# Ledger of designs, part 13: VHH binders against Metal-independent phosphoserine phosphatase (IPSP)

Target 1, 238 residues: Metal-independent phosphoserine phosphatase (IPSP), of Arabidopsis thaliana (Mouse-ear cress) (f4ki56)
Amino acid sequence: MGHEWIDAEREFKWSEDVKVESEVTEIVLVRHGETTWNAAGRIQGQIESDLNEVGLKQAVAIAERLGKEERPVAVYSSDLKRAKDTALMIAKTCFCPEVIEVPDLKERHVGSLQGLYWKEGAEKEPEAYSAFFSSQNDLEIPGGGESFDQLADRSMDALEQIAKKHKGERVIVVTHGGVLRAIYLRITQASSAGKLLNASVNVVHLRDQKWIIDSWSDVSHLSSVGFLQRGFDGDAKP
Below, E stands for the ipSAE of ESMFold2; O stands for the ipSAE of OpenDDE; V2 stands for 0.75 times the mean of E and O plus 0.25 times the DockQ between their complexes.

## First folded at step 4 (VHH; framework vhh_lunsekimig_d3)

Design m5 (from m1 with S99R; at its last look DockQ between E and O 0.03; V2 from the best seeds 0.00; counts 0 for: pae O 13.2 > 2, placed apart)
Fold by ESMFold2, look of step 4:
Structure m5 (fold): chain B 238 residues (1-238), chain A 126 residues (1-126)
Amino acid sequence: as target 1 above (238 residues)
Amino acid sequence: EVQLVESGGGVVQPGGSLRLSCAASGFTFSDYALYWYRQAAGIERELIASIYRGGSTNYVDSVKGRFTISRDNSENTMYLQMNSLRAEDTGLYYCAKERYRVYDSSGHTLEYFDYWGQGTLVTVSS
């Protein structure tokens, strides 16, 4: 009998409004593992490149970390192979039998820069290079590329839709450096998101209809495997 | 229930114009990104245009500059203005409010979770 009456009284005093306001949705955003083009300093955008040996080991490392944490209810990824392959490793380790593909989480289309090495971008495609680093948020990158606003609008819409399906739950979302930067900047209104490292863990919460950055750019699980120090840094090189 | 109803399709000459509408109900229209897809005979449905809550739009290269997606949240309606139509634009046009696919751990498709209309036929011929 002990605490039985206490429990009954607590339940009768609770209301739906109070529970809804206290719910926290946790979204663990992951940048995919290293690819051959990442290692080469080559601009991918929406061009496919496979995880390399380091990237595969990074996928294992992040899957092991997340497998030791509270079990996510779902794993989401962009439709690009490097993100899907990372997400599949996480899903296997976390016993999530399905990966939910979200095309609006694909990397920014960067127009005529796609396929170039970063070091040659300014010389070979100066207009596209300038547009990529421009502070003009509605400037589309020449060659069919997206403006920052186009990227950020689709990234935030995707994030909001995922959160709507998972109130009070924890999910994993595997995506790309540009998407992570856009999400960070839209949530915080900051001037920079810093470096977005391959296989980094970036945690956001939705609480009381407000987005909060819980942690950002965490690579502590990669101490044995390693990671590129460059990372994605779309804020650099004006 | 969620319902999307396309209209405005028809037969048009090359170089002509059509305006498609997508009337929506059963959800909070302003909370969603919206999409137009088309399907030519024997081909998988192709995303051609999208519009997001922030007002940004995206287009596939083959329609960019010719098609304009727009929305009127007060009327729960999305539009596709199609100008300079070409024979290859012929197909069944669908509106959608979500784009999800589900894969198993091996990468094989298990299920599709999309909200689609029934489509409206556009025929571009002389």
Scores: ipSAE 0.626, ipTM 0.848, lowest interface PAE 1.9, mean pLDDT 86
Fold by OpenDDE, look of step 4:
Formats: C-alpha cells, structure tokens, sequence
Structure m5 (fold): chain B 238 residues (1-238), chain A 126 residues (1-126)
C-alpha cells in the first residue's frame, strides 16, 4: 500500500471519532534514527537534518521490531524530516496507510544553539547554553527558543490528543529526544529522564486517566546496528 | 526580513573615541543576542564583542577595557563605544544577529551563518 504524506502546508487538526474504548491505550514513542548532526555532536533543534547511514539502518531495525508486534492503528510523527523518514519506515512495515504529521511533536526549538556544536555552545552562546540546561523550566532559550514548559506543554498536549483519539488502541509516535524527555518528566515527575538514544523505543500506557511508563530507552533492537552512546541528555551538561 | 544597518564609522586619531550604532529590524530585537565583528585588511573577520539577551556582555581580550557593547531594546539599536582606539582597530565593523541556516545543494547538510550588516569602516590613523 502506498503511503500518503499529509501535506506539510495543511494545518493539522484533531478529529473526534466514536470508538470502542478499551482499558489501556498504548503509545509507542520512538526517537528518530541517528542523523548526521547527531553523529557530529551538532545541535539540531528544529533544524532539518537527514538520517545518516546508521540512522537509516536504525529505522529499519525499529520497523522490523515493531512489525513483529501488535499492529498499530496509526503512526504519528513530528513534521521534521528525520522523524518522518523514521516513521515512514515503521508505517510501511506495520502496514499503516499513512503517517500523520503533528507539528507539536517537533523537537525543542533551542534558539541560538541551533546549528552549533555542543562543544562550542557554552562559548559561543553562553546565555542560551545556560538556559538550555537551566532548572528554570519557564526560561526561554534566547534566539526564539522554547522553554522547557513550552515544550512539555505542547508535547503532552499532542500525546493526550493522540491518546484521546485512540483510546484503548496501540499507536506509534515518532518524535525527538527533547520531546521524549519532556514527556517522561511530566509523567514521572522525576528529576531526570536519563539518556535518550536515537532509535530508542519507549512505551507508555494510559489507564484510568493515568500515564504509566511501561518501558523506556529500549534499544535492544539495535544490537546489530549500533547506536551513539552519548544519546540525548538534557539534564546534564555535556 | 532581517536587517542590520551599521553606522558611526569614520577616521579617528589614535587614542580617540568612536561610537558605532547598529539599527536592527525584521525580528524581535530583545529576543536575540547581538554581536560586533570586525575585519581588518587581509585578516579574517573576528568576533570582538557580544551582548546577550539578558544584557550580559563578552569581549575579546584585545578590546577589553576599551570597548563597550550595549543595546537599547526600545530603539532596536545596538552600540559599540570604542575608546582608546589603536591603529590595529582599523577595519570594517559588522553588526551581527544570531545564526541562520543554509542547506547544501542536496538539502541534506546545513551550514549556519550570522546575519550581517554591510559594515561601517573605522580608520584609526595619525
């Protein structure tokens, strides 16, 4: 079945469908595959970047894993290319007819840090760098960046809307490290989300209006492909 | 469209002072760090001063104690007060905003650049 991409120019709107509800909604959160920028230690934010060779292999690995599991009713993705490409692979393998792009699943806008290397961020953009790693959740990153609260709010909103639409169903959501971090912290209220690796599979459940982390940072499917051990860690300075 | 327009350059004697201005438009001025660069003849452009969103500043060693970067968010203008000017301060001075991104020909790789003005010439000579 040919996959249809939602027109990027089309405004995404949530629809309400009448569905039979089960007790547990399962959302499989996937971080996109490795990009050239990830490999280089370059800060992407909402800048477009492509999956590198490893990332493509990772995407295949994710797809193969998920293809062996329960068929999802839908695949959602950030509208960023690296996520979409990952999602497309998953959708194809899982026989989903389309990938639904959700802008609110985009990576954190990190302001002036975007395009910099992590190693130079503190020097070139000290205020932005400090803001990014700040414990102040309402602090916006200079250069048009988002605060953690802004990220978390839109991420959780997207997650909740998806869950609402697919109550009692299994859904795949392809997104980014920052989004995953935000979701984890909002759900668990923990002080840290730990490392979030590219191509990681993360499973959350919604039961009785409560989010539960079922599994997190699972990269078992990458044994033959490999992954960057650095991962994404917004809780600690590199 | 982002616009940065430098002014205030000119000829000054060693030990003299000059105040540069950068008029900015096309973006939310207060949300961005701003920078002064300079380029001397035959030398690569160098960052000399930075003023961040919160008002904090940074300088290269060669201008520390002599130059002061400031900003007026109400006027969308950044300044560079240059005191105790030296011959080696001669060059084209650029105002810069935070980076923009350009894709390569394939659209796969991005490069990042600062936004630049046209520059204003500062000549320090006896």
Amino acid sequence: as target 1 above (238 residues)
Amino acid sequence: EVQLVESGGGVVQPGGSLRLSCAASGFTFSDYALYWYRQAAGIERELIASIYRGGSTNYVDSVKGRFTISRDNSENTMYLQMNSLRAEDTGLYYCAKERYRVYDSSGHTLEYFDYWGQGTLVTVSS
Scores: ipSAE 0.000, ipTM 0.205, lowest interface PAE 13.2, mean pLDDT 86
ESMFold2 (binder alone), look of step 4: mean pLDDT 78; pTM 0.751

Design m6 (from m1 with Y100W; at its last look DockQ between E and O 0.01; V2 from the best seeds 0.00; counts 0 for: pae O 11.0 > 2, placed apart)
Fold by OpenDDE, look of step 4:
Structure m6 (fold): chain B 238 residues (1-238), chain A 126 residues (1-126)
Amino acid sequence: as target 1 above (238 residues)
Amino acid sequence: EVQLVESGGGVVQPGGSLRLSCAASGFTFSDYALYWYRQAAGIERELIASIYRGGSTNYVDSVKGRFTISRDNSENTMYLQMNSLRAEDTGLYYCAKESWRVYDSSGHTLEYFDYWGQGTLVTVSS
């Protein structure tokens, strides 16, 4: 009586995970890693600077964190090198084939302040320095700089376009402190965005046509690497 | 209707502690970041603490290490534990709900909303 072992090849039919189309668009906003200029207290604006050793480690830490989370469908970045380099590390870890550069995600052009040290800004370029910290949002920084409104408008436009393209999806956006500040203030209408640290992870959601801050200024992934405590605080004079 | 009601203010000596509460209604509490603001006499309102949906928090430097913001989503209540109070902490404390930007189907910004409570007075005096 030959026991025919019916090898029930359980065809593991991968149940088509009904991708419950998430009604929520998730954008993970990342400030780029620490640069040499950040460490030195030098004003970058749209001037190119490289990630320093700490910044590179921070970028790795971000990538490792995000690589353990839900896979993003895309990685966007400012076209500035410090953001792009950070984004490339993230993209690699998250198996994104490319980084999409978005010029409107660039840091605020801060006019004649670019290249100066924060400590000397008031002395060397008092008008520009005053303009940067002014409560007047439509005031352009002398030397070809942007007003806060200009920064905020282009930043939000970029954010909205990205969200529209990726409705119900998760995306990573690598950008800068000024942009993050602008986005936060436009969404919340708060008086301050608080400190924005290099390599911080900030999560915003678009649900029912409403932007919501899910989490902000998260640097928990930097415990082993460290970070500059001062961060970016555009609301307070240094 | 969105309602935010602050409570817990009062007079306290320097070095003392106070716990503020903000009772919220009229919206899905857990879906929004919440904030504490304060306004001293003759000074512009200042954001001092934030608690986001994910539970992360942020503080201004002047209150770091002394104040703790928290939320109880089951009770629709936000708290501010204030320790080591100083004279400069005197002011009217406001609870605020996260504002949002509303878009139309075409992606245009329609409006944004900001909601505040009436405030609770905190006086730190010897």
Scores: ipSAE 0.000, ipTM 0.225, lowest interface PAE 11.0, mean pLDDT 86
Fold by ESMFold2, look of step 4:
Structure m6 (fold): chain B 238 residues (1-238), chain A 126 residues (1-126)
Amino acid sequence: as target 1 above (238 residues)
Amino acid sequence: EVQLVESGGGVVQPGGSLRLSCAASGFTFSDYALYWYRQAAGIERELIASIYRGGSTNYVDSVKGRFTISRDNSENTMYLQMNSLRAEDTGLYYCAKESWRVYDSSGHTLEYFDYWGQGTLVTVSS
């Protein structure tokens, strides 16, 4: 009797006075699994290279981790096959029957460096190599490559458009090291994003029109599968 | 209702120039990235140029240096200036507010755009 009255009063007070939490959109950003060219130390940019055996196992590991977490409402991917293949594994395990392809999430075009081994870049394409590492954000990489600003503008616009469609929801986005670096630097204004590891999980939140990094470069799901320690794609600027 | 209307297509000689326009209504124009696509006979629609809210532009390699995308937010209009036209540029040109495609979890690609104009035809004669 007294319990019922007290409980009813408390519940009524909470329901009447409950403050609505600010809407939080959670975007789980995934760098695609390891490719043949990642393993070889060869610069991909927008050139296609397939997930290798390790990369496929990494995609399984990511999918199993995310399948045990809160179900996302959608899975997004860049239009490059390595990201799409990783996203398809995730979508299957998370029971998302469709993947939404977003071309603006493709890796940075790195101009004349594309196709070279990283160890060859400075010698074979010194101007493109210098431009890639330049602190000048509007400098395009020779050979049709993108400046940092071009990459970052399209990356952030894509992220904002995804968030606009998913207010208060959780989505998975599979993309590339350069895109992740650009997003991090635009959100934080930091000087470095650290290493952007294959198959890493990177979580951002949008709350009250402000982007917040929740976690970054998480590879805890890869303890048995392994991962490359080299961060060639999307390396932090030296 | 969201509406995108392309205009400015026509017949031009190789090496000539043409300017396409995309008049937009029914949404806050300045809040969106905008895109030009083209579709040549026997080929899927191809994204060829993009312009972003921050002012950056991107182009597919086949049109870099020849095509220029621009926007006038006060007139809700996007443009595509096409110079040094080639026979390969012949096709139907579309503007779009979104640049997304959908594919199923088995990897079969479906093409899906929420907002899409009717297109304007560009013919580069031989």
Scores: ipSAE 0.549, ipTM 0.793, lowest interface PAE 1.6, mean pLDDT 86
ESMFold2 (binder alone), look of step 4: mean pLDDT 77; pTM 0.744

Design m7 (from k3 with S50R; at its last look DockQ between E and O 0.24; V2 from the best seeds 0.00; counts 0 for: pae E 6.7 > 2, unsure alone 62.2 < 65)
Fold by OpenDDE, look of step 4:
Structure m7 (fold): chain B 238 residues (1-238), chain A 128 residues (1-128)
Amino acid sequence: as target 1 above (238 residues)
Amino acid sequence: EVQLVESGGGVVQPGGSLRLSCAASGFTFSDYALYWYRQAAGIERELIARIYRGGSTNYVDSVKGRFTISRDNSENTMYLQMNSLRAEDTGLYYCAKESYTIRVYDSSGHTLEYFDYWGQGTLVTVSS
């Protein structure tokens, strides 16, 4: 797999406390703002790429929206810069003192596709390209990439740990298109998650150990900023 | 109290096989991903395998194709099947419960917070 695990020696302690009361946990899942690579149609995976001007404006728009809503008790983020930068904007506006990085919220490692343009992926890396769009969920993408199952499992693990820590509370989680797709499909068992646009706001609830989608792919806050219409699908070839 | 107890270590010849076990208690076993670490003499501890709640697995390249991590939620036990053992596989093997690296990140930088649950480990010696 060729995975380099980040700081595998030390980990954060999650609470094992059992809460007596059943409450609704709200997790606001946010896809990071538009990056230079998103705009270019370049495959990022876990490669770093900065928010572009539009992405920065999107981050502000998200922050402004969420700042008008119930204050979250925490802001979590993928440890990738594009997510962190988005999360920092949100945290600031929501008066959260910090952003908590969670490596398992990273975008899918897409192996040898990373760094390529979507339009050339099939030609330059046909096996990896095929694997990415494969219906075989346990198929790893060549070049050290993750299978969908691996992505989905770690994403859900992260989500559930966060929810467990913040039972009955509202939290913000900034992550990526692949992660959001995986979460959606695991929760709904649907065949498709639809398009996930940069800076989209997605709300899920946990009640009595059951996940439900409250709202999905909401980009209403981007009306004045704009967004890429392509988005992230993962279910269809670009 | 979270408890993890490793077992199954021993002395084996190169090319041999060994099966490690990790008995877990003090938490809901099925709710957590699990990990195997190892530490060779004079070398920092390294993560070698992970099994998610959903059953997917990850391996470091050095053990990929030779080691298999698995779990039995009904028995609260995780396993590591080690085949084609090499001298470089010698070390103390630890199991761990799911945890996350936490980085408190702000405009001033970031701070890392750590915690881990470890057993006493089980020794694996691969020698002729």
Scores: ipSAE 0.680, ipTM 0.853, lowest interface PAE 0.7, mean pLDDT 88
Fold by ESMFold2, look of step 4:
Structure m7 (fold): chain B 238 residues (1-238), chain A 128 residues (1-128)
Amino acid sequence: as target 1 above (238 residues)
Amino acid sequence: EVQLVESGGGVVQPGGSLRLSCAASGFTFSDYALYWYRQAAGIERELIARIYRGGSTNYVDSVKGRFTISRDNSENTMYLQMNSLRAEDTGLYYCAKESYTIRVYDSSGHTLEYFDYWGQGTLVTVSS
């Protein structure tokens, strides 16, 4: 159909010499602000946890940054409260009249790990812990958890549906570390997405039916507010 | 105009099998994730299975291992193979191309509207 994968291991060139101009859909992907469970090192997955004081300040900082940029035509959010609360701050500041919930942008279900502290995961749930960090992309996490492929398929489907509705436009999408990692890896075919920090800004473009990473894990707006250095890093345990 | 037409329902004995079909038109079928919902008498429709463009699938626990969702993009048709049917599987089965319950909020957090998209459904009765 309209979307093709770009092989991140091979360079592609955006040439100033292209004679036919192309329209660019810009999607600004935001990881929600810090939650009480992020700060505690506690595994959320699809369990709700509120933004803490730092997370609320981070949401303000994101909203102020994005309010100085080109106005988005829409704000989308995961249906989890931490993402929705971040998205509401952004929408208010950007004068965007609606926040649209997208259930398929919710964080990875991580099965029996949900609710545990990361430091106790290997001991209390060794099989689920191993599955979470496994390179086997179709391995479901014990306890009803999702495989990487399940997460990545729904994440890319949601991203592509949003892009289809906004050809040549700019939108903001608030989601989670696991979703962002899956999007990055599917677009780039890289082995790692690096750390995905709370309240980071991650920009992708759809150009000529191809996904392009414009910037990734940008926290430059958080200088005075701060952020957790460990972030989400599905390529290594926190 | 989007159309989703469910078929293949019927009466079956416990332990039996049925295959449901969802014929789609009015959109580019291969571009969308697809879903099955079911509704028992007097309760809300529940999501039971989904299949994404990449081919991965998810199921609720009550049907996992017994039901298989699949798609045929050349026929614009999604299927639900239901095996080892039980009395509690009785109900109306609906297909969808997007999540059918979504809330839209304004920037102040007030609800603006709900989006619900349903076919007419196909009835499955498991009799014993």
Scores: ipSAE 0.020, ipTM 0.551, lowest interface PAE 6.7, mean pLDDT 83
ESMFold2 (binder alone), look of step 4: mean pLDDT 76; pTM 0.740

Design m8 (from m1 with N58K; at its last look DockQ between E and O 0.07; V2 from the best seeds 0.00; counts 0 for: pae E 13.1 > 2, placed apart)
Fold by OpenDDE, look of step 4:
Structure m8 (fold): chain B 238 residues (1-238), chain A 126 residues (1-126)
Amino acid sequence: as target 1 above (238 residues)
Amino acid sequence: EVQLVESGGGVVQPGGSLRLSCAASGFTFSDYALYWYRQAAGIERELIASIYRGGSTKYVDSVKGRFTISRDNSENTMYLQMNSLRAEDTGLYYCAKESYRVYDSSGHTLEYFDYWGQGTLVTVSS
């Protein structure tokens, strides 16, 4: 009676901790803090301007907020100083070792409007002013400015590249009002993006190749610092 | 590895035409914006044309109406059609992909990523 030792080879199934790769990519889009030009109602475009005292406080507030949330794997920023400075604050607080500068995240080049005050734009540069507020998306702003389509294309390209690189991860992207507007409109296909305030936090998700707005124009973290109520509104004539 | 290879440069008379090509590899061509730069002798490299993934284009004023940037995603090739060439168009022309600069938390530059080809020389001379 041969004892057939059934060698129950217990296949030690190494529970491959199937790191359920989150199927959702989260991008936290941040508009940079308030600048001296924002406060003055001056049109910046791609001209460099510094964060003012309020802007610096706003940057801290953003950083503190985000520092209490899930740690991002990366922080991206436009190559403009006001965005970079905001991003650096965020990166430091979130223990991100680096900020990645992405030129295509820079603010819209607004041609001859750059450097003007919003109040005087229509008078001093009527054609450029009209172009900026035009519903014609392929219309370039005179003086070397970008059309909305150009802005939207490069903005979305940058966003998609970032998302591709960080699939299933959380990342922070610091950028500008025009870029945020463009992204919002491309994602939602809405007629308006609403007001975009400095230091606003905007969260988008990518799932199954579809962009979704999770939250938009959140400034709850600014309760102690304050914000300009005008914000950035490219859809309405000042 | 990202590779960009420019071709099509040469000597042309003023008023002439030239077509540059940029063969790309090492990345999903259709997913990226691409750019043409040029560098004249003694002058910094300048961006002259952009083509985005969506097909929109942008030009600097000096080349508007004369140059046309285009892309063929099926061939992984970008083009620059240059018409009505001028002496001031002489230079080394570069194809480029999006660049990145990495900063540490203190604002110090850690790394710089610039994807460029070797360039192709365009000489406009009578």
Scores: ipSAE 0.017, ipTM 0.262, lowest interface PAE 7.2, mean pLDDT 86
Fold by ESMFold2, look of step 4:
Order: C-alpha cells, then sequence, then structure tokens
Structure m8 (fold): chain B 238 residues (1-238), chain A 126 residues (1-126)
C-alpha cells in the first residue's frame, strides 16, 4: 500500500523500464520444383527449363503443406519461369493471389557452364568450372558469370527488402539452389550449406535486425512424391 | 475451358431484392475463391464481395449487411443475394474466378490471369 499522501494524490507516470517488443519476420524460402534439366544433370544458371511432372507434383505437395501452416501475406518469386511456376502453384493453393517478381532472386549466372551437363563441365570449360568451385569469392565465372560475392550481395539485399516490407508477417519466397546457398553462408558464416533439394523448405527469421535459421533443407512433405537425392551441391570439391 | 455465366439481373425498385447466380464450368469449382464485381458507367470494376474455399466471406463497406455471397459446390454455382437495393447499386455485375497477378518489385503489374463472366445488368429504378 502506498503512503497516505500518495493515495490522496494519484500521479500518472510512464514506465521507465520499457521492454522492447520484437517483431519476427518469417520467410519461407523454397527451391523451385524439379525441372527437366535438373533430372538430366544439366547446368541451367539463367537458362530457362520447364518444371517436369515430378516438379509439378512437388509444387502441389509444398502448397498443401504450407496451406496447413500460418497463411502467408505474399508470395515472392525469381523472374525465371521454373521459380514463377512453382510460386503460382503455391499462391493458388494458399489463397494468396499476389505473386511478386524479384529479379535479384534469379539463379547465379554461371557463364560458359550454362547449358553443359555437370559431368562435362571440367573437360569442356575447365576455367569456368574451376571458378564456380573456387574459394575466391570475388572471382567471376568466365563467359559473363557472376562471382559468389555478386550473387550473395544481391540475394541478401533482396531478402532484406522483403523482410522490411513484412515486419511481423510470414511470406514465401521461391528461388534457386545457388541463391539459397549464398543466403545460408552469409547468415551463418559456415563453410558449407549442404545439399539444397528441389522443392525443399528453408525457413529464416529476421528478429532485431538479426537473421536466424529456423530450419533448413526440409523435404518431409515430399515422401509420397519423390525428389532427386543429388540436389544442388555448390560445396562439392572440383 | 473456364466459363462463368451470370444471371438474375433485372429492374427493381429501391428497397427491393434480387438474387444473382453465377454458373461455373471448366474447373474444379470447390478449389477456388470466387468474387462478385460491379461496374457503374464510366468507372472501373469494383470488387464488392468475396467467398473463399473455406467459406469465409468479405464485403466492401457499401454493401455490408445488405448483400450476401454464397456458394453451392454441389451445383457449381455462386450467388449474390442483394437486399435493400439503392440507386447506387445500379450497374453491370460480374462473377470472377480467383485471379493472379504478377508484379515487378515496384508494384507494377507485369501479367495477370483472370476469368470473368459476361455480366448481368441490375437497374434500381429510382
Amino acid sequence: as target 1 above (238 residues)
Amino acid sequence: EVQLVESGGGVVQPGGSLRLSCAASGFTFSDYALYWYRQAAGIERELIASIYRGGSTKYVDSVKGRFTISRDNSENTMYLQMNSLRAEDTGLYYCAKESYRVYDSSGHTLEYFDYWGQGTLVTVSS
């Protein structure tokens, strides 16, 4: 009980011990569904290839999983068709009618490697192949390709712009293996991101200007559909 | 081929009622959200009511409490019950299947995928 004088004269005061509320932005990052070139082991980069029948089924499986979770306020996509087609399937089944194209989320331009089968890259384009796997992060891939730093800078900038627009909200972002690897390595400062499978779900949070990996490379929704076990493995040694 | 056919429009007195129907074909009806739009002369189409897969509904303020959107998945038909009609409700009424738009990062529409009916005319005599 307060002092009697205090009881007779009540003062309104602000709390000096203000607890700072944190808002968490949740971004569900999805690698596009399987394409014909994924199945063939062929290097796409920024070359278009279509989702195959497995890729379409994977998009349905992702959409069904995400439809049972907290509803997203928006779906973002790379401007490459394989990502946009996956995003459109997700948006349809999650009742999110806006798909927002983000060019800076397109796959790494991998220069002279684009169009080659992975198995022939070292033979036919040894300099580009070596550059792709190089630990030199500012090394551009011959044939107009991007360095890791160029890819990672645009990927993280795009992710940060999306997060700022959606404080405290949940969004879905459909992108590519190289972009996901770059995001993971920039957030974690790890030496490897592991395999990045088609139609995998990868969840990141932005809280108090800090990125947190909530889960990574989750394919549990694909049990009945199937997926390529190889995945994207940009960490493999030459 | 997706088809949407509106019916039930006509001439009514202020305070009267009409029930519009939208018969749908060419898609799995129960899988999609559906909408009613209206268009008065000289203005853009206005979204007035929405009904989602789970049955939840939304209305623009000008029709809330007077109009009721509903769907019958067994008959592939959406309805708009319009009560307490006003002169301002005069216009061409369209049903629409869920539409998707692709935007650039600046918010400009790059592409859109929409499906519309032909419209049914509602005239409140005033």
Scores: ipSAE 0.000, ipTM 0.290, lowest interface PAE 13.1, mean pLDDT 81
ESMFold2 (binder alone), look of step 4: mean pLDDT 78; pTM 0.752

## First folded at step 5 (VHH; framework vhh_lunsekimig_d3)

Design n1 (from m5 with S50R; at its last look DockQ between E and O 0.54; V2 from the best seeds 0.00; counts 0 for: pae O 8.6 > 2)
Fold by OpenDDE, look of step 5:
Structure n1 (fold): chain B 238 residues (1-238), chain A 126 residues (1-126)
Amino acid sequence: as target 1 above (238 residues)
Amino acid sequence: EVQLVESGGGVVQPGGSLRLSCAASGFTFSDYALYWYRQAAGIERELIARIYRGGSTNYVDSVKGRFTISRDNSENTMYLQMNSLRAEDTGLYYCAKERYRVYDSSGHTLEYFDYWGQGTLVTVSS
C-alpha cells in the first residue's frame, strides 16, 4: 500500500495518449529574471538566489507580454525560487490559478562550482570548471554535479511530459539557462545554443511528434527594463 | 491507483550487499522518474537516488559509488543495488514516483506529492 500525499497529478492528470491529428502544442520557455548572483557573475547552479530589482521588473515585463498573447492553459516552473517567482508573476497576469512545480526543470547542478564566481572558478575548482565546459556530455561535474546528458535527459523528459499533457495547447514553462540550452541542443542538434539572457522568451512547437524552434532568445519585451549583455552560454568559457 | 511495493530488505553485515526492488502499478511506469528514499531512526526521510525516464541517474554523495539505481520498464520494476553497506545505511527504504508541487499565485504551497510504498527495512550490523 502506497503512502499517498496530496497528489498534484490527481488534479492535473496527464492526458492519455490521445492521438490528436496535427495539433500544434506550444510551449513558451522562459528563463527566469535576473538574480543578484547573475548580476555579480556568481555561479548559482541549484543554489537559491533571489531576483534583484531588475529581475523583478523583467518578470513583470514578461508577464505583461504574455498577458497580451493567447492565454496559456497552465504555467510550469522549476522549483527554484528565482524561477518560481518569475512564474508566479506570469501566472497572475495570465489568470492561471496556480504554478505547477516540476523539479526536473531545475538548473543544472554544477557541483563544486556552485557558489563561486566565474572569474575564480577555473582557479579554485579547475576540474569542475573543466568538466562544465567539456565536450564530453556524459562527464559529471565534480562535487555532485550533473553531466550534460543527465541535464538534457531530465529536461527533455519534463518537456515531453508537459507536451503530452497539453497536446494542442499553449503552456508557459519557466526554467533556467542550462535547461534551455540543453533543450535547444537536443531539438536542433546544433553545436551551440547561443546566449540565453535572463527573462528571454523562447517558443517551441511540437507538431507530428517533431519539435520545432519557433523563436529563440527573444528579449524584445525588455526594451524598457534592460538586461545583462552577458547571457548564459555553456558552450564557451567566459 | 498508484502502488509501489518495496522488497529485498534484510539483515546484512558491514561490507555486504543487498538488492532492493520496487514493483510499480497503477501508472505508466516508463513515463515517470523514480526515486529511492531512506529513513534512519530519528532522522527525516532523505532522497538518496533518482532515475529519469531516459535512464540517467543521480545519487547523493553518501551512496555514490556504492549504490546503483536501475529500472526495467518491461517489468514495471525499479531496483537499488547496494554494495559495501555500512552501519549508517540502516533504515527503511522507500521507492517513490516523480513528485510535483502546486503553488498559488501568492507563492503558497497548495499541494505536493510523492507516492511511495510501505518501505523495506535494511539493517546493517555486525
Scores: ipSAE 0.009, ipTM 0.236, lowest interface PAE 8.6, mean pLDDT 85
Fold by ESMFold2, look of step 5:
Structure n1 (fold): chain B 238 residues (1-238), chain A 126 residues (1-126)
Amino acid sequence: as target 1 above (238 residues)
Amino acid sequence: EVQLVESGGGVVQPGGSLRLSCAASGFTFSDYALYWYRQAAGIERELIARIYRGGSTNYVDSVKGRFTISRDNSENTMYLQMNSLRAEDTGLYYCAKERYRVYDSSGHTLEYFDYWGQGTLVTVSS
């Protein structure tokens, strides 16, 4: 009986305190671990490729780092297996019982480039290759590929919906290089997001309807396990 | 309570045009991406078009160039303009919003989030 009374009083007081306090939503954005196609320099886009041995170790390293921080209330992922597998490792280590799949966080469809090696793209698919590197943001990539604007619109839509559900809370979101680049450029209006490395941690905050980059492209947790220095998949500016 | 109500279906000849509407309520319409699906008899529902809150659109190959999705945030309504209709376009057309799946930390599926209307029938005859 006394336990029930104490619990009711705590819940009422915590709820009241939250309504008065200004709230900051923290979203920890993670690029999935290294895949076999990342290592091979092969363009994935929306084609599935599994985490390789290094990528699995990177997922463990991310999970251990985040497990030493405050527990997130939820873990979200893209619907692509490489992101979901990374997210599952994080959720297990952070004691989050659920991973929420968000299809709009999948990597950019890059059209007829998908499946090609980067080194052969310009020769085999010159129009698609040119479109991928174009500064024209509404240009769709030949072969059913997305323009930058299409990617950025769905990426920001997904980010804003997640933030709306988690006012004043901390969540983890596992996604891809192209999505991270699009989010960064839409928030900052900068000309470049820099290199978006496998297994990097990227933190954004939402306060008073304004997005703020707290940190970006952090790989400090990977010193022991290693990582690729290049950003082939999802990197729009090599 | 989220509600989506499709309308504008009917019978049309091949090569004809039709405009579908999806009236939405119970949520902040302008905050969400919205979708059109269709279902032919005996077939699983098929995504055909999507419109994002930023205005970008996406279509499956079978309708690209013939169908146009649009939205009017002041009227809480999404539209599908269908041109150059074919017999294969016959089916029940649904509007939908947001779609999430949930897994436990071991990867087992827990639930699937979709919101659907009741659909509007489009028949392209002969």
Scores: ipSAE 0.019, ipTM 0.536, lowest interface PAE 7.3, mean pLDDT 84
ESMFold2 (binder alone), look of step 5: mean pLDDT 77; pTM 0.740

